VH-VL binders against Pleckstrin homology domain-containing family G member 5 (PLEKHG5). Designs and how they scored, part 11

Target 1, 101 residues: Pleckstrin homology domain-containing family G member 5 (PLEKHG5), of Homo sapiens (Human) (o94827r584to684)
Amino acid sequence: QLLLEGSLRMKEGKDSKMDVYCFLFTDLLLVTKAVKKAERTRVIRPPLLVDKIVCRELRDPGSFLLIYLNEFHSAVGAYTFQASGQALCRGWVDTIYNAQN
Below, E stands for the ipSAE of ESMFold2; O stands for the ipSAE of OpenDDE; V2 stands for 0.75 times the mean of E and O plus 0.25 times the DockQ between their complexes.

## First folded at step 8 (VH-VL; framework fv_denrakibart)

Design p2 (from n4 with heavy chain D100E; at its last look DockQ between E and O 0.82; V2 from the best seeds 0.00; counts 0 for: pae E 2.2 > 2)
Fold by OpenDDE, look of step 8:
Structure p2 (fold): chain C 101 residues (1-101), chain A 118 residues (1-118), chain B 113 residues (1-113)
Amino acid sequence: as target 1 above (101 residues)
Amino acid sequence: EVQLVQSGAEVKKPGESLKISCKGSGYSFTSYWIGWVRQMPGKGLEWMGIIYPDDSDTRYSPSFQGQVTISADKSISTAYLQWSSLKASDTAMYYCARFEYEWGFDYWGQGTLVTVSS
Amino acid sequence: DIVMTQSPDSLAVSLGERATINCKSSQSVLYSTNNENYLAWYQQKPGQPPKLLIYWASDRESGVPDRFSGSGSGTDFTLTISSLQAEDVAVYYCQQYYKTPLTFGQGTKVEIK
């Protein structure tokens, strides 16, 4: 089931910064980008299983950290997502949290 | 349609300052990086830097760090490349291009020829 | 910095024949997270700006003819023009966008034999 979708600015490491469109389902989060000259979206990262996500709001308003864990609860990925506002950011974090419970 | 339109050719002397522009249209200017690429006469492409117009986050090539300034005015969808003091060796074609971390430079300006000579 | 090296520097091919350009990176540009190669190919015709042909090593940009194809992974990449056309005369560049600084190959000039 689709829980939430919307535009986010994604940072991965120190280099990557891009706008993405994310789809949050009950069991996974998809990170997509609009395909050039098309209205279709392309998945640009492997699906992130909701149960393996740890999210925390950051001091930077509208931003949250997403840490992806492996089976051993070790961090194997880290993303910073920025929403257009604090309320939306909190919405993303809360929705992910609720989906985990 | 996505377009990047650059300012016209420049003829300058060594020591002069210069600021050239690149105006984007047909897309959300604040959602993509804008990069500058130098091409000296008869030579290859050289990445100079990129800027994210929304917050002016700027990344420079080490070779161009401190040599040029990249900036942007998102209110008019324009990116800039400027020199405080030109050298003859700055003679080149300068391209602006839209950059995406997922697929590179997908749209290019027509180029701005900068000629620096005494 | 990742150094990109193309070969050959110049290539003359008869019309309708295959043109092959190689590009090597000094380190892998394969991103383990998504298993994509952050490698692009550009075409630059005389008097024109570069044009994106291939991204992620093998994906064709919209509007690019099928005769253009990219292959390779890690550090070794190839651009192939299956049947060279007159309008394909240009300088071709590979470029890594795996990390900054972004770097281009030195270019390969493709001409008609």
Scores: ipSAE 0.658, ipTM 0.919, lowest interface PAE 1.0, mean pLDDT 95
Fold by ESMFold2, look of step 8:
Structure p2 (fold): chain C 101 residues (1-101), chain A 118 residues (1-118), chain B 113 residues (1-113)
Amino acid sequence: as target 1 above (101 residues)
Amino acid sequence: EVQLVQSGAEVKKPGESLKISCKGSGYSFTSYWIGWVRQMPGKGLEWMGIIYPDDSDTRYSPSFQGQVTISADKSISTAYLQWSSLKASDTAMYYCARFEYEWGFDYWGQGTLVTVSS
Amino acid sequence: DIVMTQSPDSLAVSLGERATINCKSSQSVLYSTNNENYLAWYQQKPGQPPKLLIYWASDRESGVPDRFSGSGSGTDFTLTISSLQAEDVAVYYCQQYYKTPLTFGQGTKVEIK
């Protein structure tokens, strides 16, 4: 079931910064990018299992941190996401939390 | 249609300053990096640096750090490459190109030929 | 810095024959998170800007003919033109975009024999 979708700015490591489009389902979060035209999108990261996500709103308004854990509870991914506003950011964080419960 | 249009060819003397431009259209200018690439006559491609116009986050090749200034004016969708004092060795073709971390340099400007001679 | 080395510097291939260009990076360009290689191939014809052919080591850009293919992983990569056409005469560059400074190979000039 699709719970939330929308545009976010994603940062990884020191260099990577890009606009992405995310789909949050009951069990999965997909990170996608438009390729050339709006009619075509591509999943650019392995689907993130909702129960393996650790999510925390950051002090910078509109931003949240997402840590992805493997089956051994070791961090294998770290993402900073920025929504277009504080309310949208809270919506993402709350929806992920609620999907985990 | 995504386009990058560069300013015209330049003929300069050593010691003169120069600022060349790259205007992006047909896409969200602030959502992509703009890079500058030098090509000396008969030589290969050299990455000079990239800028993220939204916040002016700028990253230079070590070979060009301190030698040029990369800047952008997002209000007019334009990136710039600037020299404070040109040398004859700056004679080259200069390309701007749009950069995205997932697929590289996908759109290129037509190039700006800079000739520096006495 | 990741140094990109191409071989050969130039090659001459008969029309309709296979052209093979190798590219080696001094460090791995494989991103373990998504298991993709952040390596691109560009074509530059005389008097033209470069054109993106391949990204993620093996994915063809839109409008690029099927005769162009990329392969390899980690540090060793190959661009193959399965049946060389007259319009494929150009200089080909590999380029890593795994991390800054972004770096190009020195280029490989492909000509008809």
Scores: ipSAE 0.533, ipTM 0.878, lowest interface PAE 2.2, mean pLDDT 92
ESMFold2 (binder alone), look of step 8: mean pLDDT 95; pTM 0.961

Design p3 (from n4 with light chain N35Y; at its last look DockQ between E and O 0.81; V2 from the best seeds 0.66)
Fold by OpenDDE, look of step 8:
Structure p3 (fold): chain C 101 residues (1-101), chain A 118 residues (1-118), chain B 113 residues (1-113)
Amino acid sequence: as target 1 above (101 residues)
Amino acid sequence: EVQLVQSGAEVKKPGESLKISCKGSGYSFTSYWIGWVRQMPGKGLEWMGIIYPDDSDTRYSPSFQGQVTISADKSISTAYLQWSSLKASDTAMYYCARFDYEWGFDYWGQGTLVTVSS
Amino acid sequence: DIVMTQSPDSLAVSLGERATINCKSSQSVLYSTNYENYLAWYQQKPGQPPKLLIYWASDRESGVPDRFSGSGSGTDFTLTISSLQAEDVAVYYCQQYYKTPLTFGQGTKVEIK
């Protein structure tokens, strides 16, 4: 089931920054990007299983940290996502949290 | 249609300042990086830097750090490349291009020829 | 910095024949997260700006003819033109965008024999 979708600015370390479109389902989060003429959306990262996500709101308003854990509970990925506002950011974090419970 | 239009050719003398421009259209200007690439006469492509227009986050090539300034005015969808003091060795074609961390430089401006001579 | 090295510097190929350009990176440009190679190929015809041909090492940009193909992974990459056409005369560049600074190969000039 689709829980939430929307535009986010994704930062992966200091190496990249881009606008993405994310789809949050009950069991996974998809990070997608419009391809060229925006006729198609492409998944640009492996699906992130919801039960392996740790999210925390950041000091920077509208931004949250997403840490992805492996089966050993070790961090294998870290993303910073920025929503257009703090309310939306909170919405993302809360929705992810709720999906985990 | 995505389009990058650069300012016209420049003929300058050493020591002069210069600011050239690159205007984007046909897409969300603040959603993509804009890069500058130098091509000296008869030579290859050299990455100079990129800027994210929305927040002006700028990354420079070490070779060009402190040598040029990259900036952007998102209100008019325009990126800039400027020199405070040109050198003869700055003579080159300068391209702006839209940069995507997933796709690379997918759209290019037509180039701005900068000639610096005494 | 990741150094990109192309070979050969120049290539003369008869019309209709295969053209092969190699590109080596001093470090792997394979991203372990999504297993994509952040390597692009560009075509620059005389008097024109570069044009993106290939991204992610093997994906063709829209509008690029099927005769162009990219292959390779990690540090070794190849651009192949299966049947060289007259309009393919150009300088071709590989470029890594795995990390900054972004770096280009020195270019390979492709001409008709």
Scores: ipSAE 0.586, ipTM 0.907, lowest interface PAE 1.2, mean pLDDT 95
Fold by ESMFold2, look of step 8:
Structure p3 (fold): chain C 101 residues (1-101), chain A 118 residues (1-118), chain B 113 residues (1-113)
Amino acid sequence: as target 1 above (101 residues)
Amino acid sequence: EVQLVQSGAEVKKPGESLKISCKGSGYSFTSYWIGWVRQMPGKGLEWMGIIYPDDSDTRYSPSFQGQVTISADKSISTAYLQWSSLKASDTAMYYCARFDYEWGFDYWGQGTLVTVSS
Amino acid sequence: DIVMTQSPDSLAVSLGERATINCKSSQSVLYSTNYENYLAWYQQKPGQPPKLLIYWASDRESGVPDRFSGSGSGTDFTLTISSLQAEDVAVYYCQQYYKTPLTFGQGTKVEIK
């Protein structure tokens, strides 16, 4: 079940920064990018299980941190996302939190 | 159609300043990095740096930091490479290219030949 | 800094035969999060700008002929041209984009024998 979708700017610890398009479902989050020509969006990261996400709004405007945990509660991914505005950022954080409860 | 169009060839003397340009079209200019790559005559490719035009986040190769300035004007979808004082050793072909951290340098400009001689 | 080393520096191959270019990085370019190698191959034909052939070590860019393939993982990579055509005479560069500073190999010139 799709809960939220939209464009985000993603930054990772390997110094990458890019625009992505995310789909949040009740059980997983997909991070995608548009492919050239009229192909399809491409999933660029393994699906992130919602119950393994630790998510927190940041002081930077419109940004949130997403830490992804494995089955042993060890961090295996870290992402900073920036939405187009503060309200959208809170929407992402709140929707993820509500999907976890 | 994604295009990067660079300014024309330059013939300069040592000590002169220079600013060359790279205009992007056919895509969201602020959603991608622009990089500059030097190719000296008969030599390989050297990464000089990249800039993210939306926020001007600029990252230089250690070999070029302090030697050139990379900038962008997102209002006209244009990136720049500039020297305050050219040397004869700056004679080279300079390419701009669009960069994405997932796909690499996927579109290249035609190059700007800079010749610096006495 | 990640140093990229190609071999050989030059290669002469008969038309229709296989060309193989090797590239070694001084550090792994494999990103454990998505298991992709952040390694690209570029072709530069005489008098032309470089052109992206391969990204993620093995994925062909749109419009690149099937005779070009990339393989390898971690630190060791290979570009293969399965049946060399006259139009493939060029210099080929590997390049890591795992982290800045972004770095190119020194290039491999491919010629017709």
Scores: ipSAE 0.623, ipTM 0.900, lowest interface PAE 1.8, mean pLDDT 92
ESMFold2 (binder alone), look of step 8: mean pLDDT 95; pTM 0.962

Design p4 (from n4 with light chain E61F; at its last look DockQ between E and O 0.06; V2 from the best seeds 0.00; counts 0 for: pae O 10.2 > 2, placed apart)
Fold by ESMFold2, look of step 8:
Structure p4 (fold): chain C 101 residues (1-101), chain A 118 residues (1-118), chain B 113 residues (1-113)
Amino acid sequence: as target 1 above (101 residues)
Amino acid sequence: EVQLVQSGAEVKKPGESLKISCKGSGYSFTSYWIGWVRQMPGKGLEWMGIIYPDDSDTRYSPSFQGQVTISADKSISTAYLQWSSLKASDTAMYYCARFDYEWGFDYWGQGTLVTVSS
Amino acid sequence: DIVMTQSPDSLAVSLGERATINCKSSQSVLYSTNNENYLAWYQQKPGQPPKLLIYWASDRFSGVPDRFSGSGSGTDFTLTISSLQAEDVAVYYCQQYYKTPLTFGQGTKVEIK
């Protein structure tokens, strides 16, 4: 089931920034990017299993951190997402938390 | 149709300032990085830096940090490359190009030739 | 900095024959999270700006003919032109976009023998 979708800005480490469109389902999060090949959104990251996400709102308004864990509980990915506003950011964090519980 | 149109060729003397421009059209200007690339006569491509016009997040090559200023005015979909004091060694072709971490530098401007001579 | 080294610096290939260009990075450009290689290839024809050919090491950009292919992973990459045509006379650059500073190879000049 689709729980939330929307545009975010994704930062991977210190050197990366891109606009993405995310789909949060009950069990996974898809990170996609619209491509000028009309009518298509490309999945640009492997599907992120909701149960392996650690999500935390950041001090900067409208931003949250997503850490992805492997089966050994080691971090294998770290992403900073920026929503267009604080309310949308909290909506993403809350919806992810609710999907995990 | 995505286009990057650069300002015209420049002939300058050492010590003069210069600001060249790169105007993007046919796409959402604030949704992509703009990069600047130098090509010295007969030489290869050198990355100078990138800017994200939406928030002016700017990253410089160490070789160009402090030597040039990269800026953007998103209200007119234009990025800039600026020198406060040109040197003869700045004589080169300067390209702007659109950048995305998915596909790299996908669209390039026509280039701006800058000639600095006494 | 990730140093990109191309081989050869120049090559001459008969019309219709295969041209092969190698590119090595001083560090891996494979991003373990998505398993993509952040490696691009550009073509610069005489008197023109560069054009993107290949991204993510092996994906053709829009409008790029099938005779251009990219391969490799990690630190070793190859651009192949399977049947060289007259319009392929150009300098070819590899470039990593894994992290800043973004860096280009020194270029490989391809000409008709």
Scores: ipSAE 0.006, ipTM 0.645, lowest interface PAE 9.9, mean pLDDT 89
Fold by OpenDDE, look of step 8:
Structure p4 (fold): chain C 101 residues (1-101), chain A 118 residues (1-118), chain B 113 residues (1-113)
Amino acid sequence: as target 1 above (101 residues)
Amino acid sequence: EVQLVQSGAEVKKPGESLKISCKGSGYSFTSYWIGWVRQMPGKGLEWMGIIYPDDSDTRYSPSFQGQVTISADKSISTAYLQWSSLKASDTAMYYCARFDYEWGFDYWGQGTLVTVSS
Amino acid sequence: DIVMTQSPDSLAVSLGERATINCKSSQSVLYSTNNENYLAWYQQKPGQPPKLLIYWASDRFSGVPDRFSGSGSGTDFTLTISSLQAEDVAVYYCQQYYKTPLTFGQGTKVEIK
């Protein structure tokens, strides 16, 4: 079931910043990107399983950290997502959290 | 400086329609929720609803769902609260306020007094 | 819905003395993910709109005097004015913004004794 979708700005590391469109389902999060002025949408990251995600709101308003864990509960990925506002950011974090419980 | 400026006081009769406004400035209007809060004479604060101007996502209090309409025009950084048919019991001060899930209602308009009487 | 209940309804305190207002929520407003309490306090003086005083239960909003402090966690919260000043005469409201519908306490009127 689709729980939430919308535009986010994704940061990987210090120098990476990308506009993405995310789809949050009950069991996974898809990160996609529009190509050629939205003529095509592509999945640009492997699906992130919801039960392997740890989210934390950041002090920077509108941003949250997403840590992805492997089967050994070790962090294998870290992403910073920025929404257009803090309220929307909270919506993402809350929806992910609720999907985990 | 963040500012919310509301439209002026209204004097109406029961059955009349009304639309009041709240204009935001000094910040990215589309990046923050904006809410409406009712305060009846001598009473406390009541949350009515919030709207996200960027996509017009709107959330209502159950008590106000279907009783009012909240909308926004992001092109002019303005939020609206409207009634199709006013009642005497709608007499109150109405505040708009910027809402952030981190801080709450951090900036408020000056309020719009609505008086409904025969 | 989360019901917010303040106590007392009114409080008279001498100038320079401590004022204490309590707020209880019908369910916890503590967010386990970041361990923050989504509880705010507002001050409303006569003829004015409310002003944000405290957010996340204990953090002072910009421009708020040090004499105002918030404490508590989960379901029990307290606003304290360490030394009441004349300009502090107002109605104070707690509010949860943990989830919608957002809800306010009924308010506490603080006056000078």
Scores: ipSAE 0.010, ipTM 0.673, lowest interface PAE 10.2, mean pLDDT 92
ESMFold2 (binder alone), look of step 8: mean pLDDT 95; pTM 0.961

Design p6 (from p1 with light chain W56Y; at its last look DockQ between E and O 0.87; V2 from the best seeds 0.00; counts 0 for: pae E 2.3 > 2)
Fold by OpenDDE, look of step 8:
Structure p6 (fold): chain C 101 residues (1-101), chain A 118 residues (1-118), chain B 113 residues (1-113)
Amino acid sequence: as target 1 above (101 residues)
Amino acid sequence: EVQLVQSGAEVKKPGESLKISCKGSGYSFTSYWIGWVRQMPGKGLEWMGIIYPDDSDTRYSPSFQGQVTISADKSISTAYLQWSSLKASDTAMYYCARFDYEWGFDYWGQGTLVTVSS
Amino acid sequence: DIVMTQSPDSLAVSLGERATINCKSSQSVLYSRNNENYLAWYQQKPGQPPKLLIYYASDRESGVPDRFSGSGSGTDFTLTISSLQAEDVAVYYCQQYYKTPLTFGQGTKVEIK
C-alpha cells in the first residue's frame, strides 16, 4: 500500500545532491527520478525496506537523516532528505515510523 | 525544451575582470546542478566546478579553486563564472552544462569564447 | 582524484567499419549500492559543444543512434560505434561522475580513413 509520495532533496554524503521523487509503501521506500523526455520515473536506488530504516529529524529544519541497516543492524547507507518544509519533513518521518510499527 | 544560453564572446586584456553567464530554461533551474567546463584551444575538456542554484552549494575542481568564482541567481535562472584578474592562459572556450549526479552533463550551452591577450 | 585515460588518442576508421574507444579510470566508478557505473561518454563535433551519448556506462541518451554503445564496468570501459558514419567524425570523451572532482578523459579523435 502506498502511504506517502512526494518530492525530496536527497543527499548522499558529499558526492551527491539532487531532487528525487519518493514513494513510501508499507514495506519499502522507493527513490526515483524523472526520466529525461519521458513521463515516467526511474528507480535510482535499490528499494529500502521500511523495517531496516532509521530516521531522525535533523537540526536543519525540513531535513531528516535516513540510515539504512543491514541484517546485522549495521549501517550500510546514509541519506539526508530535505522536504519543502518542516511539517512535511515530520510527516515523512512519522509515516515511516508508523509503518514500522 | 531544456536550453542553456551563454553570454557572448569576450576579448579581454590580462588583469581585467570578467563575468560570463549561462541562462537555463525549459526546466526547473533550482533542481539541477550547473557546471562549467573549460576547453583550451585544441585541448580537451576540463571540469571547473558545479553549483546548485537553489542554495548556491558550490563545488570546485582543485585546479580551479580560488582561480574563479562560480555563482548563480536563481531568480533569473542564471549561473555565472567570473575572474577577478584574467591571465593569457585563461584563453579558452567555456561551456556551461546541466549536471545530474545520475545522468552526467545532459544539456550544454553553446559555449563562450574568452580571449585574453595584450 | 580519479584519472581518466583514453586510448587511442586518435583513430581513423573506414566508413561502415567498427570504431572502438577505450577508457580506463584510476579507481572504480562502480557504485556498490545500485551496481551502476557512473561513467559517461560525450561526442564533440568541430565547432560544437559536447553532447551526451552514454550514461551509466551503457545507457544511451535519448536520440542517440543504436550504432553507439557503451560497455564495461569498474575501471575499464569501451565506446563502440558499430558502423562509422560520416557524421560521427568527432572527438569523444569519457567522464566519471562517481565523485568530485569530476574528471574527463583526454579525448579520442575519430576520423574517416
Scores: ipSAE 0.670, ipTM 0.921, lowest interface PAE 0.9, mean pLDDT 95
Fold by ESMFold2, look of step 8:
Structure p6 (fold): chain C 101 residues (1-101), chain A 118 residues (1-118), chain B 113 residues (1-113)
Amino acid sequence: as target 1 above (101 residues)
Amino acid sequence: EVQLVQSGAEVKKPGESLKISCKGSGYSFTSYWIGWVRQMPGKGLEWMGIIYPDDSDTRYSPSFQGQVTISADKSISTAYLQWSSLKASDTAMYYCARFDYEWGFDYWGQGTLVTVSS
Amino acid sequence: DIVMTQSPDSLAVSLGERATINCKSSQSVLYSRNNENYLAWYQQKPGQPPKLLIYYASDRESGVPDRFSGSGSGTDFTLTISSLQAEDVAVYYCQQYYKTPLTFGQGTKVEIK
């Protein structure tokens, strides 16, 4: 059920920028960070349902926009993700689109 | 273990320039912010600014904008705080600290005492 | 800018008794997306750099004794030391990291009575 995983840089709101590790499953996307006391990760945002994601590659190389919609199709979250390169970025965008098809 | 090691104490005269350093080790230096915090003698903590070393994204407190320069050299895992012309009122302890939006300032340097006097 | 105000400015507490420090922010530091308060507490002992105690208003940093606890939400926050020890003599700062400029409270000095 895991389709893709990897490091991304996440921006949200006005100021937040941090490195995260994401897991994309067929139905959901998890945003995680390492737990200091152990070699495990912690989910730091509510799981994002793939069916509620609007995803678009940005002109800035290596970046994509993720808009999260509620049940009324209104945007309730906005994230900018940056991969380490354009190929990885396109991989994320394409894999999300394919999971939604 | 995560460590931030700052350069040693400085005694300077008004009008002199100064660049102090903060070397990070034991973690991925480019994955976290480095912040600078001033503490004047007997006073509280004042946030001066933060830098993201990977891309040099730098954000200043309005009180320090134009008064100092924050920079980093990621090839040697080092952040810097710099004055072009020191004033006596710059006499203080200066801390660097690692910052993340999930945990705040989780690791601090030992501090650099800067004394500016004639 | 979010102004952080602590009370009291100083506090004298007998060994083994409870110490309570309040912190109020001028704006909410609660992030609705993850329902977390971006509020940290730091301890600064004499002659030492600050040390992180609490993040997300109530989460204890690694190695921090369980006598330290944080509570509150939105604009009103509390740090509690349930049984004061001699080594807890320090200045305590709250700090918001919700948005820049990042801001500290003025500090609360805790002493042994």
Scores: ipSAE 0.503, ipTM 0.859, lowest interface PAE 2.3, mean pLDDT 91
ESMFold2 (binder alone), look of step 8: mean pLDDT 95; pTM 0.965

